# Ledger of designs, part 1: VH-VL binders against Putative glutamine--fructose-6-phosphate aminotransferase [isomerizing]

Scores and structures below are computed, not measured.

Target 1, 262 residues: Putative glutamine--fructose-6-phosphate aminotransferase [isomerizing], of Saccharomyces cerevisiae (a2p2r3)
Amino acid sequence: MCGIFGYCNFLIEKTRGEIIDTLIEGLQALEYKEYDSSGISIQGDELESLNIYKQTGKISSLKEEIDLYNLNKNLPFISHCGIAHTRRATHGGLRRANCHPHNSDPSNEFVVVHNGVITNFANLKALLMAKGYVFKSDTDTECIPKLYKHIYDTSIELGYNLDFHVLTNLVLKELEGSYGLLCTSSHFPDEVVAARKGSPLVIGVKGKTDMDVNFVEVEYLDQEEDYLKLNTQTKSSGNVLAAAPVKYNTCLRKSPPFVHNT
Unless a header shows other numbers, all headers, positions and changes below count from the first letter of the chain; antibody chains aren't numbered by Kabat.
F, E and O stand for the ipSAE by ESMFold2-Fast, ESMFold2 and OpenDDE, each averaged over both directions (binder to target, target to binder). V2 = 0.75 x the mean of E and O + 0.25 x the DockQ between their complexes.
[cut] marks letters that were taken out.
Atom coordinates printed by the task and the answers are left out, and those that the model quotes come from them; centres of patches stay.

## First folded at step 4 (VH-VL; framework fv_becotatug)

Design C01 (from B04 with heavy chain A102D)
Fold by ESMFold2-Fast, scan of step 4:
Parts: sequence; C-alpha cells; structure tokens
Structure C01 (fold): chain C 262 residues (1-262), chain A 124 residues (1-124), chain B 107 residues (1-107)
Amino acid sequence: as target 1 above (262 residues)
Amino acid sequence: QVQLQESGPGLVKPSETLSLTCTVSGGSISSYYVHWVRQAPGKGLEWLGVIYYSGSTDYNTPFTSRLTISVDTSKNQFSLKLSSVTAADTAVYYCAREYWVDTGSGTYIYFDYWGQGTLVTVSS
Amino acid sequence: EIVLTQSPDFQSVTPKEKVTITCRASQSIGSSIHWYQQKPDQSPKLLIKYASQSFSGIPSRFSGSGSGTDFTLTINSLEAEDAATYYCHQSSSLPLTFGQGTKLEIK
C-alpha cells in the first residue's frame, strides 16, 4: 500500500525546517519496508505559493533533493498545511514524474496526493485534454488537481465564489473508484481537504502540551457527497495531522489571523 | 479484454532497420505502458525498453543508440525500430503491457498481458 | 543492473510432486519480483506479482514467497500441464531484468 500524510500547524509558530521534519517523520512512521519513492508539498516563500518536492528512492533521497534547494529552514509560519506521500519502488528520472504530489498547472494552484484507483480517469483525462490541459505524467492521479482547476475556473467565470469544501464536493462527484486523497491550494492557503471513498483515512489533533485538552468537532455536509469538516476550539492550541487509511472525508481548516506574514 | 498483437517482416537483412508494430485492442492505451521484450532462439527473456502514454521512453543500455520506441495514439499502435541489425538480433519480439494505474500499492509494474510474439530472422 | 539467478536451471519431476524454484537478486529489491510461466511456442503468462500475490485465474497450487534478495515460487502438487519454463522478473530498478529461467519437464 501507498501512504499519505498531512500536517497543519495553527495557533503555534513552526519553522519551515520543523514542518519538513514533521512531514518526513510522518512518512517514515507510515512507511512499509518496500516503499521507495516519496514527495511533499509545502508553502513557498510567498504567502500564496506552493512548492512540490518529490524523488524516487528511499525517503533519504527526498531529503537530499530538498537540501539541494537551500531553503530558508528558519522561515516561520504561524499557520501552514503540508501534504506528503510515499509509495512502492519507482524507477529512474522518467518515473519520478509519476510520483505524488501532482499539480494542476505550473503555478501549483491545486496540489494532490492520492492512494487508490480512479476507474474513470481515462474519460476525465480525455475531457480535460480537450479543454487544453497538458498532462505530464502517466498516473490516474493527475486528473484530480486538473479537475479541481477546471471546476474552480468555471465557477469563477459563472460568478461563484466557492469555499474549498464545496469545490471539493463538486470534484468528488466526478470521481469513480476508490481513493484517499489530500489537496491543498494557493487559493485556500489556510486549508487542506482530506477525502476518501472505499479507502480509510485518519485525522488526528494534538494540543501544545500534555496538560492541554484537545477539542474537536466534526460535521457532515451530505452523505451523498461524503464530506466531513473538522473544527477545533480556538482557545485550545493544536497541531492537526491526517493519515490514510480511515473512514471519512475530512476538511481541516485554520482561520486567516493565524497566517504569519514575514 | 485487452489483446496485444505484434506485426512486421519476418526477415530483415544485416545492417538494415527492423521495424515492428504492436496493435492494442479491447482497452485504452492511456491506461498502461508498453514494453518490448525479446527472446533469442533457445534463450531467456531480455527487456528492450518501454514507452509511456506521455510518449517518454526508457531503453536498456545496450540498445540506446539503435532503438526507438514510438506510439500512435490515433491508431492504438506502438512501434519498435532497431537499426543496424546483425544475426545477434534474431529473436521472437514481444510487446507487453504494464498497467500503470496507481492502486494504493504504487503503479503496476509487472507484465499482465503479452502479445503472441513475432519471430524476426536477420539473414542475408 | 540487478542480476537475477534462478535455481535449478532444469528439473525433471513426477506428477503430484511439490516443486520449489528459487530466484536470488544481486541486491535487495523488496518484494518487486514477479513470476511468469512460458510454454513452448507461447508467450509468457503472469502467475505471481509482487512476490506473493496471485494473478487472476491462476490455480491455487502456485504460490510465491520471499523478500529482499531471496524469493521462491512453489507448485504444491505438479500437474502435467505445468511443464514449462519459469522466469522471475524484477521491477525494482531500470533496466528491468529477468532470471535465466527454470525448465520443468514431466517424467
């Protein structure tokens, strides 16, 4: 099996280095001994930007790849959502393109990690290609961020201003098969969505200290749409993480006041 | 019900280019990679290369200078061209499907369906 | 490149006998080993994928095991129709490679 992992910090400041370390540790905790490719997506230097790092080989190869970029590891974030993925052995530079995360476009407006099989991906790909989308990989997963982008753009053109969870429900209605996925977007910098169908997905919340209480509330928007929203009390400090496999679709949300602008 | 079928001339002269096609029926070529594998008479299987739906290729090192694999998505056909052939290139040539769809366990990277194979003899 | 070495090269076996074929990789490949059966003048047929997972329609007498560098294909009770050459194949690293083959003949 593939592993997917997400990590959000809110109400507490974390450096880029700490965030990367947490994502890598999450992947290592989920890693089956035979997993030989991995990737992560984190916020770039600009508030709205998203960066993708992925590599074939062991998780240590991904760490080496990230180090080549000489990122400012001391850059602080009061609010951040990152996503991560690991899978069984892939080969060479060509198969690196098939590693997750996948994106919607060169600006990384939507970024997705996924496990499972999208059984109607060929039809979705043909439809999206007819609308001008260029596919760079041979994976079924790449249709998902491109479908997000298409639905988002069409909604904007029609005068709608969709919340990320509503947009996600529209995307999920088009997907057939089984999946567990995490999605982040430059249009929704304080959110990550977690969704599943036929595959389990787990969400956890942790307080700042062992003496603090964690409070979580989940709500269902529509059983047909299989959407679940997770909120936490603002008076309780916390970090949120998500991992596959588990039972429900979930949206993890942070408020804009927690964004650190440096 | 996916079926792969190789076709091409059974006899090629030394120094010429061997050209084969693999025709796919019963499935969309966008759902898998196509590999070429050969087998010399009485010998084992030898991997030659792969083409992905994107058109990207990977070749086995001994063949990088003489091998070209291509795809024509409008015809559901894959082509193999091997230049400067010698008697050592006499073999049965197979095309084989790798199902690349992500299954939660990674991309399928085994050969689930093979063509029947086509014998190519290099002789003057 | 990863070299796969099979043992035995050849075996003459009696029907109903238990047969074990081994495949050894020159370096660790996890579980990225697959097994094929090839009868004379036929294309190879997938039996076992990822060391131990049976492909659709394959008789239950075929099973696979192993991880890392040492793998086995077992035929619990050999039938006459199992006379064939068996190949292991690794998908861990490019170039993809096959073992040299194990030929089974019925006595």
Scores: ipSAE 0.006, ipTM 0.454, lowest interface PAE 10.4, mean pLDDT 76

Design C02 (from B04 with heavy chain A102S)
Fold by ESMFold2-Fast, scan of step 4:
Structure C02 (fold): chain C 262 residues (1-262), chain A 124 residues (1-124), chain B 107 residues (1-107)
Amino acid sequence: as target 1 above (262 residues)
Amino acid sequence: QVQLQESGPGLVKPSETLSLTCTVSGGSISSYYVHWVRQAPGKGLEWLGVIYYSGSTDYNTPFTSRLTISVDTSKNQFSLKLSSVTAADTAVYYCAREYWVSTGSGTYIYFDYWGQGTLVTVSS
Amino acid sequence: EIVLTQSPDFQSVTPKEKVTITCRASQSIGSSIHWYQQKPDQSPKLLIKYASQSFSGIPSRFSGSGSGTDFTLTINSLEAEDAATYYCHQSSSLPLTFGQGTKLEIK
């Protein structure tokens, strides 16, 4: 069994330390399932960059790995999407390269955490390797961010500027099997995608507890099976949490327009 | 410009396999998906299935056990095989193109170009 | 599966009349509805995509509207060449489905 967790703050300022703590606490909340590795992805120091931190062993090993980087934990983010994962080896051995998150390329243009089995991954890997993609793990999951990048690059070459949810729908058409996944991208810095097929995923929205009850505008898009559509009455602020398991195929995004500079 | 053309035998015996090909010209085959749609005489359109860039397929549920869609990238050809045919499979069979890059909000998009269709009669 | 129901099944119309064809979905599909025209012994041709967007080369007399479950195709001034069967098609989820068709003929 694996566990996935995402945390987004929208128009609610959070420090890097608070974001890391929330992701780690989310992983710990999945403790009824044992795990042998964990990882997270968060924004880096440079604009629209993504960093990955992952390690084998218990959550303390991941904390030690993160601490080695001496990150500025006080760096504030008015909007941020982070993803996290716990893994028990079911495909590939227990080694760091096989931990989630997985990336599309050394620049982390697309980063994915995934629970489940992609049954056609061998065919996808062969196609992507023929296109020049270099695989570093033995996992089926690694084909997902690389497929995102291939489709993204091809769309740019054809002159299209796809929304993240449209790009995700194109990726999901190519995936067979059962899965729950979260994806973030340096090309879509204010967004996270959550999608599932056969494997459950849970999505929650947490509002502020004062008189100013605000919700971020959220769109859930059906991919193939049962769907969930969420309507909201304001485009203000909130926190979004996503974790396996959930019944519906969804693509979660913050609706524009958004003012994200200060 | 963009052309899709179906070909295959016009007559198939009951219990045998119906085999059709769709030849597409114009554009890279990696930039679109091919769907198969059929139409029984005097009736409406029925979606059969689709093949994606990776070679993955999705089929309409009544056909899952009988239908195979495949692609030969070297010949720019897509094929449909439907096994164990009966008289109910008598129809005009169309291939139709969907660009896999779109600005739409749906999971799937419209069929911008269709082949001319090929009539297949299932009769002994 | 999403069922699409068209009305009317058949309509005989005089030239220059305004024609409306309705398509109702069994559940909400947003704007993921497309309209095709099929003339006798010909393949379907795309007219309108995503409820209201005209496909390239389609005459301006054709327009579409609607969202959610109720959609309409309008021909503002019918021409003789518009005698055909019209189909709505949803692309919201698999399996992809079509309406049963609306046949228009000229008096």
Scores: ipSAE 0.016, ipTM 0.564, lowest interface PAE 7.8, mean pLDDT 78

Design C03 (from B04 with heavy chain A102E)
Fold by ESMFold2-Fast, scan of step 4:
Structure C03 (fold): chain C 262 residues (1-262), chain A 124 residues (1-124), chain B 107 residues (1-107)
Amino acid sequence: as target 1 above (262 residues)
Amino acid sequence: QVQLQESGPGLVKPSETLSLTCTVSGGSISSYYVHWVRQAPGKGLEWLGVIYYSGSTDYNTPFTSRLTISVDTSKNQFSLKLSSVTAADTAVYYCAREYWVETGSGTYIYFDYWGQGTLVTVSS
Amino acid sequence: EIVLTQSPDFQSVTPKEKVTITCRASQSIGSSIHWYQQKPDQSPKLLIKYASQSFSGIPSRFSGSGSGTDFTLTINSLEAEDAATYYCHQSSSLPLTFGQGTKLEIK
């Protein structure tokens, strides 16, 4: 019942406006008239910083909210990973705090969009609260970026420098239930991870002739209409597109150098 | 300094549930995973399953329908419950610690500390 | 599942002899092999981690080598205290598995 979307450009320059438009178009491709909230996360003005924009209502409400920030839409990015989310609600209000993306802390060190259910959420929340994490929402999703931060901080304290892929595998070991998620981090600029359990996941790749991007494991949906709508970038780009929901634990990473299909 | 100690009934009747507890001292429960391993008399080591500090679990295939591993964070205790036991479940049961971040690889690692083991006999 | 096969199953050895124990994995596991010593009526004790790295406090006579599918534990000069069963253990994937064990008896 939820939609998640990610868009990365690599080795092709895109403006902030183009990136926002691509994320919004991705969400609109997943949209039905019953969607009741949406949000995106993109790089901020500072190096490696992440910003979150989210709003209740239709996707048009999110677009209006973003416009209020008077962002420099001409700011260029040679590499950028953004994530996005839409959700349906029944009765009762959606609180803005319950919209995705969710973050690990006020500095947005880890940012997550998620669909599905984390069935061991109560245990994870208790553990993280005992470690000093403050929860702002009623969602099970919020435990995910906080778990990323806890594991990341612990690894740094122990003298390790985990890459994003390894960190994600550690987080996934702690999650139960059925889910699809996308995560970005200020500690891992130019990277996005996608993970799944119990639902199909679609990953799209665009590259120049004889290029590819790194994947650890992927699963494809055969929803061609949705896939084509998400894939609106030019054929000359080294782009990665991802959509959930997902079915098994899967990690993928966009990393140079690109590898050739052999 | 870190110590693990198993405890529980040493005798269980066929068809009943075997229940064991592992108490950990000298370390933070959130910095490691606990595995259960058993050893039938005169036989080798057999991995049963693991519990992550979040309470998530993975079990060895033959035990998936009978085995439950859980954690009680208030007591720093991990428990093992194995249902519908038979004489084949007679073994020394160990809990063992895995320090999850040691290699930075995101994979499982070695067991640096083991409990002393507790013998469970299944007989009428 | 990954099957670990040890050789030999049993060996009777004299003190100061060099002992070699082999562990073969049914598929490549990189260096994700660990060696444990178990003395009678005691819990296993870690000796070697990641094929060749000695655990803290382990005597230098113990060493490990290998990668991929073939691994070896060597005791350069056997002492009476080394009478035990030795197990290899892979941590590459679930389910975690152990070798069947190698029993060393000292006469």
Scores: ipSAE 0.010, ipTM 0.546, lowest interface PAE 9.8, mean pLDDT 78

Design C04 (from B04 with heavy chain A102Q)
Fold by ESMFold2-Fast, scan of step 4:
Structure C04 (fold): chain C 262 residues (1-262), chain A 124 residues (1-124), chain B 107 residues (1-107)
Amino acid sequence: as target 1 above (262 residues)
Amino acid sequence: QVQLQESGPGLVKPSETLSLTCTVSGGSISSYYVHWVRQAPGKGLEWLGVIYYSGSTDYNTPFTSRLTISVDTSKNQFSLKLSSVTAADTAVYYCAREYWVQTGSGTYIYFDYWGQGTLVTVSS
Amino acid sequence: EIVLTQSPDFQSVTPKEKVTITCRASQSIGSSIHWYQQKPDQSPKLLIKYASQSFSGIPSRFSGSGSGTDFTLTINSLEAEDAATYYCHQSSSLPLTFGQGTKLEIK
């Protein structure tokens, strides 16, 4: 079983250490059974860069791996979106390359965590490999960030600038199956998209009594597919509104391969 | 300028599979989705389904069990197969283009170009 | 499924008259409505996209309006060549649907 978790802070300062701790604690809270691997993606030191940290074994192995990077844990972020994942090895074996998050390319232009099954991934992988994409895992998940990159690059080549949620709608049209996913991108800093088809997805907003929250955007896809756009910049008439930290999770009560009609 | 052209047999027997092709010229295949729409003689337009450039598809509910839409990128052709046909499937079949990079909402948009249509009669 | 209902089904009109065709959606679709013209033995041709935007090359006598559930196609001064069936089409959600059509005949 896989678990996905995201954590965003908006206009509320959090250190890198606090963000990492929150993501890891979120994964622990989602634990159904003991997991075999975990990973997170957070902002790097470079402007708008994304870094991925993942490891096989227990959560302590991921923490040890992160510590080897000697990250500045005191680095403050007034706005940040991070994503996290935990996995049981049932497809693709137990190795680092098969852990989530998965990326589109070495520059981490698109980073995805995913729960569920993409039933047409073989066709998508073949198409993307024909376009020059190099796959490093045996997972169905890896086709998702690469598909984001392909559609994004095609839109740029044709002279169009797509919003992240519009880009996500185009990606979701190409995906078949039952799934939940979170995506972040260096092209869309301060944003995360959450999308589901068939699988439950839980969105939580945590705030203080004196805060105004106006940063969550919900839009429904054709075919009753749901997605949610979260960003750190509120929509307003020239003003930025105060926002509370946002925490969202996938629900572990239902497994996509066993979801039936009626 | 983009052009779409349908082709296939004009007569199909009941219970057999009708097979049509749509050939597209002009424009990149990655820039559009192809929809199939039919029209029974003297009746209105009925949407059948769409194929995305990756080969993924969506079908209208009455056709889910009988309809297959596919793409052959080497020939720049889209195919429609409808199995177990009956007299109710007698119609002019059109392919139509949706230029997905011009989406306003990231969903579906208008059909800017249509093929000329091909008449399929289901009769013994 | 979003049902589109057109009115009228049929209208016989004199040249130079103003013609109004209405399309009503069973639920709100924003501005995701498009209008097509189909002449006898021809394929449909796009006239108006997103309720009010004219497609390239379409005569200025054609215009569209509306939002939400109620949409209108207007022909300000009908020409003989406008004898055709007109269809509205929603692109808001799958399955994509068309109105039943409005047939215009010239007297």
Scores: ipSAE 0.032, ipTM 0.590, lowest interface PAE 6.8, mean pLDDT 78

Design C05 (from B04 with heavy chain A102G)
Fold by ESMFold2-Fast, scan of step 4:
Structure C05 (fold): chain C 262 residues (1-262), chain A 124 residues (1-124), chain B 107 residues (1-107)
Amino acid sequence: as target 1 above (262 residues)
Amino acid sequence: QVQLQESGPGLVKPSETLSLTCTVSGGSISSYYVHWVRQAPGKGLEWLGVIYYSGSTDYNTPFTSRLTISVDTSKNQFSLKLSSVTAADTAVYYCAREYWVGTGSGTYIYFDYWGQGTLVTVSS
Amino acid sequence: EIVLTQSPDFQSVTPKEKVTITCRASQSIGSSIHWYQQKPDQSPKLLIKYASQSFSGIPSRFSGSGSGTDFTLTINSLEAEDAATYYCHQSSSLPLTFGQGTKLEIK
């Protein structure tokens, strides 16, 4: 069992330190007594780059790991999307390589956190390995970012330029099982995709002057696969939170539309 | 419908390497992890180690320097090698399946099926 | 290493009697405890997973309970075929460990 959390700021400046603190606080709010590994993904120092930080143990172990990198915590971001995960180790799964987030390749072109079970992952892994992808973990999750990259690369070779939401729909068509996931990509800066099938997912939006978290309407691509696109360029000024905790039985429902400034 | 079956020499001399094979039939090897557990005569169960689908392994601390677990997916077989054996290694050796659907999330941890066990005696 | 201690080590019981076997963990393991039955000259067989969930095909007389550090396996109305050694097993952390076993003998 796992928990996922995402945080975006849009047209409201946040420092790297504030972003990391928000992601860690989100994970702590989701922490189950049996959780024993965690990780986050945030923008790196290079333009459109993504970095992954993950560690076994309690969330405090992740914080200590991040501190070893001596990151510039005062670096400001006017727009940023980060994702986070905490997991209960399945004993034999208690290795850093098995922690989320998982990536598509060494350049972190696609990064995913996932909650749930991908029942056809063995077939997907075999196909991806035959195409040259190198798997570093024993997780079902690792097939997801690699599938994103394979579909993305194939589409580019065929002359198609896909939007992140269209790409995600193609990936979701290949996945079987119950899941909740968040995905970020260096190819789609300032965007995060949230998708679910069978698992609850909760989102919230907080404006610069708002005191309360506001819930936004979830958009679905089709009836078989629930999909949520979070794009900092199409939202009003504010912060966006998304979470799918395994210990909560909460479903997303349509809320009144969030007011957008023109 | 899934069956696990251990095989190997029943007698191993002190200081030699104990080598066992676990053959899986009836199910896909990619849907579970395989553990090795032993039971000395009149004693309880002792966990030795596990091999994951990726080929990664974890071993119980007393065995880390002597134990090697491997997998051959083409033969649906798991192997255990324990080096430098002594009389204390005399036991019934079991392979057991850890039920899992995926290792990242939504996994299930318990031994739902066991092999019948194979007795290994370490004697001169 | 998480140590599991079972009580009793041995018990001689009469058919239809209610039997309770206890497993105590040296630290909190949530509900990550599983129970196995091992009959003479046979492999262990899973009875209960995650403290209280019955495995498929297991008679309803077997039940499990507990959380944290204290767990119990209950056999409501003992049958002659229940003569066996029972083991608890924790999956909370590596290394995996088993209790020392509880042997039940039928009078």
Scores: ipSAE 0.006, ipTM 0.433, lowest interface PAE 12.2, mean pLDDT 76

Design C06 (from B04 with heavy chain A102N)
Fold by ESMFold2-Fast, scan of step 4:
Structure C06 (fold): chain C 262 residues (1-262), chain A 124 residues (1-124), chain B 107 residues (1-107)
Amino acid sequence: as target 1 above (262 residues)
Amino acid sequence: QVQLQESGPGLVKPSETLSLTCTVSGGSISSYYVHWVRQAPGKGLEWLGVIYYSGSTDYNTPFTSRLTISVDTSKNQFSLKLSSVTAADTAVYYCAREYWVNTGSGTYIYFDYWGQGTLVTVSS
Amino acid sequence: EIVLTQSPDFQSVTPKEKVTITCRASQSIGSSIHWYQQKPDQSPKLLIKYASQSFSGIPSRFSGSGSGTDFTLTINSLEAEDAATYYCHQSSSLPLTFGQGTKLEIK
């Protein structure tokens, strides 16, 4: 099995170290020591840049890998969206390149974590490869950030300036199968998209008594395709947690992860 | 083509340990998850557990205290041990292959090839 | 655990008839449903993967459809050799589960 976690802070200053700790703690809450790979994506040193850190093994291996980068953990962010992923301890042929998050290109213009199976992956990959995209993993997930990039570039070429929400809807229309996913982009700083089809996804919001958060929300009742967009450009402050938990049949001592307070 | 073949004693006494082996031929086991599925006479299919060639395992909840699945890569064999058996464990036991496809999501897929099955009767 | 409920449990059918078997999941599983055929004293055989994709070598009379919680296996024109028990199987989450089976007999 695997887990998906996202964390955003809005108008509440957090250091890079605090953000990384929150993402790691979120992953640990989703799985009880049954990891074979994990990864996170966070904002880089420059505005709009995104960095990816991923490693095979336990969460401790990812923490050790991040430490080798000598990141400025005291760097403050008044608004930030990060995403994270962990997978059960199944390996032998597992490669770092196959770990989540996956990206669209070397500049990390679109970064995705995903749980599920994209059943039309082979057709999408063939189309994207014909258009010059280079795939570096054996995963079905890698087609998603590549598809985002292709649709984004095509839209810009045609004179459109798409909202992240609209872009995501176009991407989801091309996907078949099941998914729970989180996407961040250097083109849409301080925003994260959460989308699902056939997989559970939990979103929590914590804020102050004078809360005003702009977002698009979709109900889970009878829905097979859901997505959520969050905008950090608000007057209120708050923290947002998004998680797609592992089904609790692989660990006898699991509980559902986070539920908000408002 | 890939072939899976179960083997083991057809008769096991109550309270003893049931031990079965699944031998793989025609392909590299590094490309497999191997699942164990059983079927009581006249009943449906019941998933028992899975192992990847690395030794990583998952077991169905009713069996976690009694079931051990292991792999011997040098012999291209997967083994199942089920302890403290009773008459309720009488069934045909199958091993089934799930071809390794790293989907990035860590999910399981379909079983493309099955062994022929081996009947295990638990009686005194 | 995800419970898969098949309908019907049993059906006696005439050759050339169109047969529909349904599988309902207790929660959404996307397209992570697979269909197997089991003839008496034989191992199960994969027919359809991911709700609608035919496995290699499977006759075109077999097709699958559905998503989310409701799935269907269709045999467009039943042949005598199709007398068997059919099982749906979900791969969405552990423990992996099967439906209770649908037995088809020829009249």
Scores: ipSAE 0.000, ipTM 0.429, lowest interface PAE 12.4, mean pLDDT 77

Design C08 (from B04 with heavy chain V101F)
Fold by ESMFold2-Fast, scan of step 4:
Structure C08 (fold): chain C 262 residues (1-262), chain A 124 residues (1-124), chain B 107 residues (1-107)
Amino acid sequence: as target 1 above (262 residues)
Amino acid sequence: QVQLQESGPGLVKPSETLSLTCTVSGGSISSYYVHWVRQAPGKGLEWLGVIYYSGSTDYNTPFTSRLTISVDTSKNQFSLKLSSVTAADTAVYYCAREYWFATGSGTYIYFDYWGQGTLVTVSS
Amino acid sequence: EIVLTQSPDFQSVTPKEKVTITCRASQSIGSSIHWYQQKPDQSPKLLIKYASQSFSGIPSRFSGSGSGTDFTLTINSLEAEDAATYYCHQSSSLPLTFGQGTKLEIK
């Protein structure tokens, strides 16, 4: 079993320590059982840079790994989006390199956590390797951030300036299977993308003046498939916006059962 | 300049498989999706299906069980196979390019370049 | 599926005349409508994308407008070379669909 979690603050100052604690607590809330690996991605010290921390074993192993980097936990962020992942091994071959998050390149331009199965990942991996991408893990997940990078770089070379949500839709068209994912990027600070196909996903939104978290479930039905894309970004003071592309034919609302990742 | 060129047999017998090839020159296939569209003599345009960068496909509902679109990236060639053909499949078949970087929403867009089309007659 | 209905099916027009072709979608598609010109024995050619944006190299007499469900292609001053069938195409969702076509004939 895998669990994914994302957290964004906007115009609500949080320290790096508070952000790390929130991500880890989010993962703990998703699974009551001991898990075999965990990881997080947060903003680094340089503007718009992203760092990845991951480790096999219990959450305490990840905390120890993070502590080795002696990070400035008091560093404040007015806006920040981070992502997190836990995994329970289905095979004895669990390695640190196979832990999420996965990245596109050594500069962490795109970072992804994912739950589920990408059934065409072997074909995507072959195509990306032919383009010069080096894969470090045995996971299907690693093709996702590398596909983001390939599409992004090609768009820039051709003179286009894509929004993160547009880029994500292009990536999602190439992915087959049943999955849920979160993606952050150094090119799109203050944003996290959440997307799913066939797997449940829940987004909580808390405004600057709100006392409670509002849960928003948005589904848009493409005529060929039932998939959800959420773009979590701040467009007004204190708010986190979850939006799906206006081009999807049907917005599915008020699902009969409310499904939680617990 | 990007060019698309369809090729294949002009005559196919009923119940056999129609097989066409679209060859693309002047560009990398990783920059676009290829669609197949047909047009019966004197009639309008009908969308058949698309193949994406990864080789994933989507087909129009009436064709799902009969249609296969594939790609050979080393040759910049796309293939269309339509099985169990009948006289109703007589049409000019076009391949057309969708340049996905030009989209404002990350969904489908216009077809900027089309092949010249190839007439396929289904007859005994 | 989204059905596109064009009007008129056929029009015989005089050179220099203003021509208006309409396309109605069975449901809202935003601005995801594109217009193609097809001359006899030729492939379709893109004229207008996203309801109102001219494709490169297209004469300024062609223009598009509309949003939601109602769209229009206008030829401000018809030339002899504009004799063709015109198709609208929606890219909002699969399956992709085309209108039935509007044939313009020059008197």
Scores: ipSAE 0.044, ipTM 0.567, lowest interface PAE 6.4, mean pLDDT 78

